# VHH binders against DegV domain-containing protein DR_1903, part 21

Target 1, 288 residues: DegV domain-containing protein DR_1903, of Deinococcus radiodurans (q9rt62)
Amino acid sequence: MIAVTTESTADILPLQLGYSGIHLLPVPLGHQGQVYSERELPPDQLVNLIRTTGEPARTLAIDDEVVARTFEAALQGSKSGRLVHVASGSRFTPHFEVAARVAGQFGVRVQVIDGGTVSYALGVQALHAAHLADQGADFGQIARALAELRERTLLTFAVESLDFLRVNGRIGNVAAFIGNWLGLRPLLAVEAGEVVSKARVRGQAAAVRTLLSATHQFQHQTGETLRLYCGHTIGGEGAAEQLQGQLQAVYRDLPAPLHPLGSGLTANVGPGVVAVLAFPRRFGLGHA
Key: E = the ipSAE of ESMFold2; O = the ipSAE of OpenDDE; V2 = 0.75 times the mean of E and O plus 0.25 times the DockQ between their complexes.

## First folded at step 4 (VHH)

Design B25 (from L2 with A33Y T105D H106F; framework vhh_lunsekimig_d3; at its last look DockQ between E and O 0.04; V2 from the best seeds 0.00; counts 0 for: pae E 12.3 > 2, placed apart)
Fold by OpenDDE, look of step 13:
Structure B25 (fold): chain B 288 residues (1-288), chain A 119 residues (1-119)
Amino acid sequence: as target 1 above (288 residues)
Amino acid sequence: EVQLVESGGGVVQPGGSLRLSCAASGFTFSSYYLYWYRQAAGIERELIASITSGGSTNYVDSVKGRFTISRDNSENTMYLQMNSLRAEDTGLYYCATGPYYSWGDFDYWGQGTLVTVSS
């Protein structure tokens, strides 16, 4: 069986890690010259640190040695002696490049895949890879399957401010809109490996409605039964619950569980974020 | 139609053993992850054991070393061998199945089988 690794910022729950066998590559966080692991700086402490100091936090580049150690550990546990690493979007972070470089040291044993996304959307890809690996899939099969999943995944965020993205250098193409966001809540989406602006709204209710609308549109476009998740950073619980309620009212047969998002994402997008993640259910159902 | 039917529950003394079964039908059994949940009175349902399609198992700490999850794909049946049972193991035990990303939002549940550990 091919081993699977992904970044710690993939927001995979401990319970899921337990049964999937995925190994996490730790992504470091930086604040005022100090380096933290996500375990050392959970979301509530991260937000408190930012608020009390007035200084931002950021995700840092991963050391080559840390990557190599993670790969070695995962390979040691693999009977096949092969590993797939699912990396966050190469347009968002340098992690793919680092992983790919280090993978070269392992010859053909390690394949790095650009997940083209972040947070639990990345986590779902890693879990899918692990599932396929468990079924005896090869590198090519896993890569193709993840590509298909990426093309059919909705990830849309409602953030309170673009300041966190700006500080972390993650605004990219959204930078052109910064001057016009005062008093508005930005809605952003990950599309084709890029962050795009979707809307500007006032208030939580409007944000939730817009996320709901985006979900409905996506469902119509795909024509498939979807799996839904309501993601949130610290402070976004209320909005996520509201979103969940509305989704469940419309889609009675589709659970839309709340999914807490970790410190890595929180550092980049800030508190009070609510997100919708949607993808076809068939990806996880196999042949049944 | 997908069906999961638990059996094997009952009353047992502390230190005793039970073997639960989950008979499955209506889907490709061998392709799915399977899970055992339990729910004690007044407590939220909790995952206690899982087994992947490939046969990899995982347990919560409270049952490690005492419980064993297994599957027989030829019979479309999952099992939970419970040894050294304790009073705190009392509860309704559920069989569940779902996709790889599930952690509580599983697609299918059984009706449950009651396990009572009492002197």
Scores: ipSAE 0.490, ipTM 0.769, lowest interface PAE 1.0, mean pLDDT 91
Fold by ESMFold2, look of step 11:
Structure B25 (fold): chain B 288 residues (1-288), chain A 119 residues (1-119)
Amino acid sequence: as target 1 above (288 residues)
Amino acid sequence: EVQLVESGGGVVQPGGSLRLSCAASGFTFSSYYLYWYRQAAGIERELIASITSGGSTNYVDSVKGRFTISRDNSENTMYLQMNSLRAEDTGLYYCATGPYYSWGDFDYWGQGTLVTVSS
């Protein structure tokens, strides 16, 4: 079957890595000239490092040699001799372009898909790709399925500040909204491969209400039974629990598990983030 | 430094119950995922249950409905309530934790507590 890789910032849980067989391309973190893996700086240590020093952390470009070795390792386990890499969105990070450049060294054996997204929305694409590969899907079938999944995914989130996105160069289309945010929390979404501004709200309750409303509208538009996830960075647990409770009150037959986000995402979006991820349940993740 | 200490293992009859504890220190307990693994003789360790920082749980099929993982963030302690025990549940039980969304090569492990299910 086709092997699958994605980035460590896809926020795939350890249990999911175990059953899926996905190999992770490690995205390095930088702080004050020191380079760390995500495992060396878990979210609580990352936030403490930023707060103690007053200096931001950044996700860094991945060395071509690291990408090549990751692809080689994944190919060694592939009976088909083929690999699909699902990269974070090319309009968010340089990682798609790096992966595509390195994939050229492998010819037809490696195909890179622009995931058009980040975090667990990317992880869901990788998990679905691995599920399809286990069922015998080829590159074309995987690419078409991921394109459909991408079009039917809601990812919207409330950040505490745009500063983390700004210092990482991930600000994109929301740069025009940088300014004094007296008590306002930006609400952002990923749409068509870009970060867009959806609202500015005051306080946790308004943020949760707005995320719930977006979920309801999305469910109405798709007319499908959804999988729901309440994503959060460190410090966002309370908001995520509130969102979960309200989602379950509306969608009583659907779990909406909490999904903590890793250090790469925390460096880019900051602590205290709450998010909703939604997509049709028919997109299997292997064991979810 | 991260420390994990399991307790509560012992000998129990089939159909019986045990409650395992994992006392933790050296990290912000409320922010980490926690795991129970077991190892039967001659077999690699297998992950059997996990609990997120927010309390969401996952189980392998062989223990669903019989085992319950929980955490008490105020006591820095994770638990595994094991009911309806079977002979195949015999093994060394480990608690584990690791950094969010990391490679598995940085896992932190306890020393293990032995569970024996025999008639």
Scores: ipSAE 0.000, ipTM 0.261, lowest interface PAE 13.9, mean pLDDT 85
Fold by ESMFold2-Fast, scan of step 4:
Structure B25 (fold): chain B 288 residues (1-288), chain A 119 residues (1-119)
Amino acid sequence: as target 1 above (288 residues)
Amino acid sequence: EVQLVESGGGVVQPGGSLRLSCAASGFTFSSYYLYWYRQAAGIERELIASITSGGSTNYVDSVKGRFTISRDNSENTMYLQMNSLRAEDTGLYYCATGPYYSWGDFDYWGQGTLVTVSS
């Protein structure tokens, strides 16, 4: 069996880590010159720290030695002596480049995949890789399946403010939409490994309606039954519940579970975020 | 059938420029990772540049700032723009590809194109 690793910022739930056997590469958090693990700074405390100090938090570069130790630990559990690492998109973070460099110490034993995305969209790629590995898939089969999954994934989200993306250097082509007027929410998507701007709408109800519309359009384009997730950061719970209710009203036989997003993503997008993640259900994640 | 065909090799003087091409057929080019390797006489084949399916690039230190790897998914072609060429850049240049990033495990290799840098 090929072992699977990905980043702690992939927002994989503890139960899912338990059944998948995925090893996480820890991504450190920084605030005012102090370094934290995600355990030391969970999302509610991160948001409180930002609010009380008035200073932003950010995700930091990963130490080469930490990457090497993570790969070695995962390989210890691999009967095949082989590992695939699924990294966050190379256009979002330096983590792919660090992982690719460190993989050189392991030769052909460690293969690295540019996940082209972040957060739970990255997490589902890692979970699908682990599921395929458990079914006896080889590296090429896993890599091709993940490439197909990336091309058939919808990740779109509404933020309260673009300031969090700006201070983390992830604002890119959406910089023109900086300016958070009362009640206006930017709608963003991850497309072709980049954050793109889709709309700016007034209020929570309009944001939820736009996410629902994007999901309908995506299902029409793919022609497949979808797996659906309603993601949220601290403060986004109400919007995510509203989205879930509306998705379940339209897609009655499909679960649309709420998915809490972690500190790494919260540092980059801020509190109050609601997101939809959708992809064809044939991409299995294993069982709980 | 899968093919990788390199072209653009030749003889240039030190300080000159050359553009190598690798034309691909028979597989889903846009999802594949692409590599340029160099093999000089008497030394092991060395990875000099790579580009991921998402467009992220990596270079060996000796060519960084002088060489640029790029891809055109609409033409199924990868390029290596080589500037400020040095005598030590002489060698056979191979393109290689696979569906993940690897330090030697590739689905396909080209036949190589010769680059000679001499006065």
Scores: ipSAE 0.180, ipTM 0.637, lowest interface PAE 4.9, mean pLDDT 87
ESMFold2 (binder alone), look of step 11: mean pLDDT 81; pTM 0.799
OpenDDE, look of step 11: ipSAE 0.324; ipTM 0.700
ESMFold2, look of step 13: ipSAE 0.000; ipTM 0.335
ESMFold2 (binder alone), look of step 13: mean pLDDT 80; pTM 0.798

Design B26 (from N1 with D31S Y52T A97T D98G Y99P G101Y D102S S103W W104G E105T Y106H; framework vhh_8pnl_2)
Fold by ESMFold2-Fast, scan of step 4:
Structure B26 (fold): chain B 288 residues (1-288), chain A 119 residues (1-119)
Amino acid sequence: as target 1 above (288 residues)
Amino acid sequence: QGQLVESGGGLVQPGGSLRLSCADAGFTFSSYAMAWYRQAPGKERELVARITSGGSTNYADFVKGRFTISRDNAKSTLYLQMNSLKPEDTAMYYCATGPYYSWGTHDYWGQGTRVTVSA
């Protein structure tokens, strides 16, 4: 009954948008003074633009007006007249603050949750919220379930360069580690709403082994059966396939699907990224 | 992905030629812009030439007309053809990739290959 919105940068697949009824708040992309949507600049074209022009792409701020229009549109589809918006982490972007401010004009009709994360980790929170809403959950139940999911989520990834996070102002706690890495790939994680540095490794095999080890440690800590996703940006496909194979060898009954990451995330982390996303499978996404 | 390995350096007389190669295991080579840098003893590294994944090239003024950068994506190999070599070209030569939007901040995956131009 409660409608759900999240950001266009949450990397939710089109099929999942259709199934869940989630509405997206558009986060604009900027490149050389031009503004694009995720649809207008898909990841392969974004990478090609950066590569051929030598200029970075960025995710841009959203206006109060755009947020208000998105909330109004989503509420038109809400039988309960209620909306939950799941925003990217307030320490990553200004989007939570803008959404929370605009939600004030809607009174109790619109509630905003700080998702404390980005990309498909944010997307799975929105999908779980939609699943719970379809089951008849109220706002308080949804907020508590998302807080629990947030505390039990592993998101770790290998990047080719920290420069993409730097130019977008998303470098956070790893700014001290910017420098001449000389062929080393940074391994990063999202912890407590921030990007943290975990390791530096050389080559694809070492990156994949580190992600597998992180997943194994996380499985031990939770003691629960996991949902696993192998995320990648353009150029990271082979590493993601290798990760998938190794995860399936260890966790034989888990699908560990490949998940292509969108343009908003690609602008912030660059091409060649491989990631693991893991959380307890009891958090339903409406479809196995 | 594999490590970049530079080769083809050596000792040559002024006016001579050398062809440098940079080999990759092939994982991401075709999707990245590539560059050659050099570093003379006691000096900062400087850009020599760069090439986009689509083949567009750019050269430092001091090598224009003498050096040619090229790539073979099927072999995951980057080349630098150096003609009319001068003593000033003496340096360690490095191939580099990423980030392709900022040529001042490349990661160097190889140990370099030495080029010495002297009588």
Scores: ipSAE 0.000, ipTM 0.115, lowest interface PAE 18.1, mean pLDDT 82

Design B27 (framework vhh_8pnl_2)
Fold by ESMFold2-Fast, scan of step 4:
Structure B27 (fold): chain B 288 residues (1-288), chain A 121 residues (1-121)
Amino acid sequence: as target 1 above (288 residues)
Amino acid sequence: QGQLVESGGGLVQPGGSLRLSCADAGFTFSSYAMAWYRQAPGKERELVARITSGGSTNYADFVKGRFTISRDNAKSTLYLQMNSLKPEDTAMYYCATDYEYVWGSYPFDYWGQGTRVTVSA
């Protein structure tokens, strides 16, 4: 049974950490020269800090020593003496490079996978890895399964502004206006380890309808029963509830739970975000 | 796919009128919401007017009552009728598609090269 680690920014819920046994590598948050953990600066307080100071927050680099301690702690709980670490996409953060370098000190005991994504899409990969490890899968089986999951994952979201991604250097292939939007919201997706632009719509109802359209096309293309999640940052709750209701009306008998997104993602995409995460149900996430 | 082509700009005196056109035969025009944007010298690009595929219109406060956006789906052409022009309307005017509930293989909105409008005596 292989132990699993991923980043604190993967938006895994506390109850999921409990049943999966996943250990989190803490990714620090920075704001005006002060350093915080996700626990010290939860999303509502982060948004208030950004609004009151007018200054952006950022996810910061991780220290080699913190990575090494995280791997050591996870390995102590591993009966196989083996660990797989699922890192956020190497095109999004430097975390994969740091984790891979530190893993070299552990020889074959620690293997690092480039998750090619962020937030709960990364969290889902870690949860699936833990599920497979619990079933006796080896590293090669886990790596192949996660590669398949990445190829068959829809992650699309509506932001209030591109400024948060721009300031953090994560705007990718997105076209942006430098000026007034008059209520337009960009719709973005994560594809092949990059952020891509898909649409620009006016208002919450149009944003929700576009996310529904994306989900419908994805379901048609895959032909499989999906797991669905309605993600949101602070201020995006109403849009996520509307999305949930409309998804459940179309995809009868499929749960589409609301999923609150953490401070690390909020720093990079801003408040008021609504997202859909979808992938085939066969990629199990463990007991609960 | 095609690039949008704007035309109809020019030099006009204050109080005059111009009609801008935007044409593209490279996509299904009737399926898109369409918009006019402008960028004045030393200013940021801003939305002027928008028209949905169903014909609903929206205007920036600074052009309400003076500009009218319309479309002719049979001709795959978008129009902006500009009346009572002011020196402040001097800008490069851009035509753009605006996605409405459509998810597909779009990289981003389609944009034209622009047409220049100068309002001066």
Scores: ipSAE 0.000, ipTM 0.131, lowest interface PAE 16.9, mean pLDDT 82

Design B28 (from N1 with D31S Y52T D98G Y99D Y100E G101Y D102Y E105G Y106S; framework vhh_8pnl_2)
Fold by ESMFold2-Fast, scan of step 4:
Structure B28 (fold): chain B 288 residues (1-288), chain A 119 residues (1-119)
Amino acid sequence: as target 1 above (288 residues)
Amino acid sequence: QGQLVESGGGLVQPGGSLRLSCADAGFTFSSYAMAWYRQAPGKERELVARITSGGSTNYADFVKGRFTISRDNAKSTLYLQMNSLKPEDTAMYYCAAGDEYYSWGSDYWGQGTRVTVSA
């Protein structure tokens, strides 16, 4: 079976790590000169730290040594002696480049895929890769399936502030929207490996409504039954519950579970975020 | 829930006029932005005109000055007044409802009404 690794910022739940066998490459967090793992600084503590100090946290570069140790650990559990690593989008982070360089030291045993996305959209790719590996898929089959999944994934979200993306150097194409009026929330999406701006809305109800509209249009465009997730950072729970209720009223037979987002993503987008993740149900996640 | 139902399509000669209507049943019409789209044979569906919940309008360049979009929130009805019709306006016309701030498109669609402009 091919082993699967991805980043700690992929927001995979502990139960999902348990059944999938996925190993996480730790992405370090920085705040005021101190370095933390996501386990050492969970989302509630991270948000409290930001609020008490008035300073944002950052995701930091990964070390070649940490990547090598992660690959070695995963390979020890691999019956085939092979590993696929699914990295966050190369246009978002340098993690793909670092992983690909280190993978060269392992010859044909380790292959790295550019996930073209972040957070649970990346996590879903890793879970699907693990599901396919369990079914006996080879590297090429996994790479092609993940490319199709990326092309058929909706990831859109409302942020309270663009400052968190700016501080982490991930503001890119949305920089022109800095300085919005008080009470306006940017609506952003991940498209073609980049963050793009889709709308500016006033208030939680408008943000939720826009995410619901995006989901309806995506469902119409794909023509397929979807898997739906309502993501949130600390402070975004109420908006995510509202989104879930509205999705379930329309798509009665489809679960739309709440998905808490981790510290790595929270550092990059801030508290109060609500998101929708949607993709065709045929992309299996094993036990998920 | 509600469905959008278009009416008013038909056969007209070039230079003629038609008024399309879109009736809403079952959802809160006044809270939605409304739009008319069209799809000509062998072409992609394209936006013709949009009106926000507050009444602000936007038109495709190819219909400016000829078509007028309007709404009656009390009657939950959207209209498209089509003047100076051209053979190029021949298409299925679709009513759509969506969020005012949504750039990805529309939530709800009607089944369409056919407009044919020929001699």
Scores: ipSAE 0.000, ipTM 0.134, lowest interface PAE 18.8, mean pLDDT 84

Design B29 (from N1 with D31S A33W Y52T A97T D98G Y99P Y100E G101Y D102V S103W W104G E105S; framework vhh_8pnl_2)
Fold by ESMFold2-Fast, scan of step 4:
Structure B29 (fold): chain B 288 residues (1-288), chain A 119 residues (1-119)
Amino acid sequence: as target 1 above (288 residues)
Amino acid sequence: QGQLVESGGGLVQPGGSLRLSCADAGFTFSSYWMAWYRQAPGKERELVARITSGGSTNYADFVKGRFTISRDNAKSTLYLQMNSLKPEDTAMYYCATGPEYVWGSYDYWGQGTRVTVSA
């Protein structure tokens, strides 16, 4: 049916076992005048490079030609001759704008959706789009379903520093808090296509408790059974395991798998991040 | 540029066991996801099991509880422990690898190792 593409920063691999029809736009990484693909600089090597040099890495815009080649490849695998690209939020990255511009070269064959989010929350949207496409859904049905999923998704995370978001130009409305967090760790969320500040806490245990509280509040607000994922960047494994244990103690019948985040996200948020992703279980993730 | 070499296949009776190995020569093993795929005669290649650089595993439903994927980063070797083998498991088994979080980058698929389950 309709082919689906998204970006390498959607961190889709841990969610995609059993479905391989999604093509990824490679998001390039920059560090000290060198340009890398995520293939060349996986998360463990990226963090080592940042620690060794003391310099942050940045995500860069995708070349129009790379986008065009990816769309062409995906369309060749499309039985309907049509493609949906699910882009990271237009307020976070230039990727939606680039994809939309390139899509114009393909006429009605390519539709680009503003995912309004990043990371594995974007990955979930791409997988849900693929699931619906496999069921024969058209562009309009997919777009409406993703809008509903986006509205009913919790993505909340704790960072060790706002510097990584600042360097990449993704700090947005939380920039006001850089100078006055007093050594406390920021807790952030993605809401309405923007990063927002939710709390400032001291230490790992407090960060985990706040993420757990946010999940409980979200469960009460939706009234639905959730799918839960405990995300982390390198250095955040212990916090993610603590979060997983506490979520599974409360939601005994719900798995809360650990979800390692990729290099593009690590460049933007830094090492030591722990996150929770939650959404109603009725949103399918493909054949798996 | 590295290459993957599969081994450990053979002929076994139903209910038997085999341990497949995939050795990495000249590759950055510890930074890549690894997976086992299989292809039965006249069928398309399908994913059997996947393991991340950090050791997280995922299995196809048809092998859950019977197969175990593992890796030894110090030895640059991937394993697939296959127990309670069935005739339906007869296939060429391939290992594949790619950088974490870049889908569709199957670097260095090997030549495969044949598994035959029959009396």
Scores: ipSAE 0.000, ipTM 0.115, lowest interface PAE 18.0, mean pLDDT 80

Design B3 (framework vhh_7pa5_2)
Fold by ESMFold2-Fast, scan of step 4:
Structure B3 (fold): chain B 288 residues (1-288), chain A 121 residues (1-121)
Amino acid sequence: as target 1 above (288 residues)
Amino acid sequence: QVQLVESGGGMVQPGGSLRLSCAASGFTFSSYWMSWVRRAPGKGPEWVSTINSGGSSTSYADSVKGRFTISRDNAKNTLYLQMNSLKPEDTALYYCARGPEYVWGSYFDYWGQGTQVTVSS
């Protein structure tokens, strides 16, 4: 069976279900010249640090040596001596490029897949890869299944400000030309490996309504039973609970669990974010 | 409509064995991952074991590896947990749970009422 790795910013919460076979590349956080792991600077402390200092935090590139050590550790746990790394989208971060370069040192033993997304949408791809690996799938089967999952995934979210994405260089040129967002909450989506602007709304209720509408449209588009997640950063809990309640009222047999988002994503999108992640239920989530 | 009913708990001495069963109804059992989760007195829920829909893949908490075996019979819509070499630390209410269809046990969508396991000398 193939081992699976992804990045700490995939927002896979601490392993409590025997998923110890999935190794995470630690994405470092920078603030005022100091470097932290996500464990050293959890989301509540990160937001407090940003608010008290008035300075943003950034996600940093992962050192090649750290990537190599993580791949070696994962391969030691691999029964087949093979590893697949599911990287955050190559247009969002440098992590795919670094992982692909380091993977060259391992020959055919390590394959790197461009996940084309971020946060728990990336985490879901890694967990599905682990599920398929547990069932004896090869690299090609995993790559094809993840490509299908990416095409059938909804990830849309409301931010308080574009400043966090801009500071981290994650907003892209298209979003920079969307005009004046002051006084309104931007609604964003991940489409074709890029962050795109979908709408501008006023207030929490409008943001939640727009996320619900996007979910309804996606359900009609796919025609399949969905898995639903209500993501949030610090300050977004109330909006996420409102979204969860409204989703549960419509989709009574579909759980819509709250999913707290980690420090790496919080540094990039800021506090007060609410998100919906949806994909067909047939994409099983496993453990490596 | 969805129901999960556990049975097979009881009192046993350290080193003993018990087999738990979970009878599932109200859904297509063969399409879902299934888990065992336990709650010891005064503690929060602790995940114990998971089995995939077809029974080909299983995982276990480090505390029970080598001692517990999860299995399923899709024809009978039944989940099992064979518990060997029981320790006092295994004393808990054991729940059958549907999932994790999602990332971790806290996201299980349905739970049974639980069956009590007490390991004491």
Scores: ipSAE 0.000, ipTM 0.128, lowest interface PAE 16.3, mean pLDDT 81

Design B30 (from N1 with D31S Y52T A97T D98G Y99P G101Y D102V S103Y W104G E105T Y106E; framework vhh_8pnl_2)
Fold by ESMFold2-Fast, scan of step 4:
Parts: sequence; C-alpha cells; structure tokens
Structure B30 (fold): chain B 288 residues (1-288), chain A 119 residues (1-119)
Amino acid sequence: as target 1 above (288 residues)
Amino acid sequence: QGQLVESGGGLVQPGGSLRLSCADAGFTFSSYAMAWYRQAPGKERELVARITSGGSTNYADFVKGRFTISRDNAKSTLYLQMNSLKPEDTAMYYCATGPYYVYGTEDYWGQGTRVTVSA
C-alpha cells in the first residue's frame, strides 16, 4: 500500500483523516511576524486578528525539513515503502515545488502530484488517492485517476472582496477587474489550475442562485450523478445552508453536506465565502 | 520604515569568492525570513537563496554547493557566501524580507549590490 500525504489546507475532516490514514504537511500561517499552525489560529481568531490589527494574514511556505520529516513519518507507515504526495496547484502556492524538491532526496519512493487546485477540492483528490492505494493501485494508476478527477471537478465560489486574493498574490486573471467589482460580489472558479472570474452579482441570494446554476450546468455537461459539497468560510454559514437547501430540493437523492473551510483558505479568500464543490460520485473517498 | 542595505559586491575572476552582507536598520530582523535575489541585465529577478527566522535554508539549483546563506540575529545582518563564482553569476544582488515565507510577497527590498564575474 502506497501512503498518501497532502497539505493541512486541504480541509480534510478529522474523521476522514482517521479512516484514510492520510498524513498532513502543516502549512504555517503568518500574522505580524508571528507563525501559527491552523490549530493555534482557527478561523474566528484569524478574522479577529485581521480586523483588530488592520494587517493581513498569509499562508507561508513549508520548510524543507518539515516536508522531509513528514515524508519520513508517512513512509514508516507504508507497507510498500512508497508515498504519493498530492500538492495544491503549482500556480496557487509554492508547496508543489517545495514538495517536489524535497522528494528528490527519496528517489523513486516519493512521487509528487500537482493537484491543480486548493482546499477541499485538493482534499478529495488525496482521499481518492488513499482509496485507490487501499485497493492496491500503483503510482501511475493513482496519477491518471487524479488527473481524470481534476478534469471532472467543479469548484466555484462567491467572495466578499478580492483583497484577500490580491494580498496573497493569488488574484490571477481577475486582477484587471478589481475597480469594476466595487459594490458587487465576485463569483470565481478554479479552472485549469487558475482562479477565473465567472460573474459579478449583488447580494447573497444572487450568489447562491449563480452557484446553483453552475452546478446544474456542470451536471448536464457530465451526465453523471454527482457528489456535492457546500463549502464556507466563517460568516458564510447562512449562504451555505441556503445553497444546501436549494441543491437538496433539486437533487433529492444526493446529500449536499456543509463543509467548513479552514484558516489557510480563509486567509486567502476572506470571511463570508460560500462555495460549491461537485464531481462524479464514482470517485470514491474511501471507507465511510 | 527601515532600510535594507547590501554590500560586498565587486569584480572577481571566475572561480573566485565574494561575501555579500545585508544590514537591517529598521525592523525586527530575527522574526523575519530573509532572501537573496539576483537580476542579470535584461532578465527577470530570480530567487538565489532563502533563510527562515528559525534558520532553515533553501537554495536555487544553480547555486547549490557553491553559495551559503546565513544570518546573525545579534548583528541584524544577512550573509551570502559565494564560492566558485561563474560568469553567469554576474548580476545585481538584492536582499529582501517580509513577515511571510510566500514567494513574491516580500515587503522590503534593498537597493542591490553589483557582482561582476569576468577575467
């Protein structure tokens, strides 16, 4: 069995970590020269620090020694002596490049996959990798399956402000539109490893309606039964509950669970975010 | 606001050595990650070496085994020891810092020090 690692910012739930055996690379958080783990700085405290100090918080690069220690620990639990690491998209964070560089110390034992995404969309890739590893899949089989999952994943979200993405250098192709988004809520998506602008809407109801429409379009295009998640950062709970209710009204037989998003993502997108994550249900996430 | 001041650049022959220094005059040096970048004429600025507040180092592949980054928190000074210099190392060298380790988010930059490697 191949061991699986990913980042603490993949927003995998504790129960899922328990059954999957996934090991996490801790992504540090920075605020005013102080370094925190996500556990030390949960989303409510993170947002409070930003509001009271007027200073941004950021996700930081992972030290090479921390990556090496995490890989060594994960390999100790690997029956095959092999490890696959699923990294956040190389166009979003430095984590893929750091992991790939450190993996060189381990020869063929450690392979690193560019996940091309962030947050729980990355988390579901890691969970699917763990599921396949449990079924005896090799590196090549896992890599191909994750590439397929990546191509068949919808991740779209509404933010209150582009400032959080701008400050963290992750604004991408939407930077040119900042001035035109004043008073509007940007609706964004992750496509081909980049953040793209999809719409400009006013109010929570319009944001939820647009996310629902994107889900309907995606379901129609894929022709497959979906797994659905209603993601939210702190302050986005109400919008996520509205999205969940509307999805369940349309997709009666499908659960659409609420999924809380952690401090790493909150630092990059801000509070009050609501998101939909969707992909074909055939991509198993392991034992439930 | 503080100031980063680089020194130690100069003209050296291939195979020679130089030690660059970066002095911090205006912020809490020991709490910040520090980096050396370089920029050759007509090219983009690139990361050479980085050191965290805790002392962990990271090097670009093209300098591994030849350059050593270090810091002296008591003197608020960052160093880059450059050995086995090559003509392609010719560039303006900049030190940079910020409270975060994310590439391209450095808040403070020095004015640079020139390194020329030629016979």
Scores: ipSAE 0.000, ipTM 0.123, lowest interface PAE 17.0, mean pLDDT 83

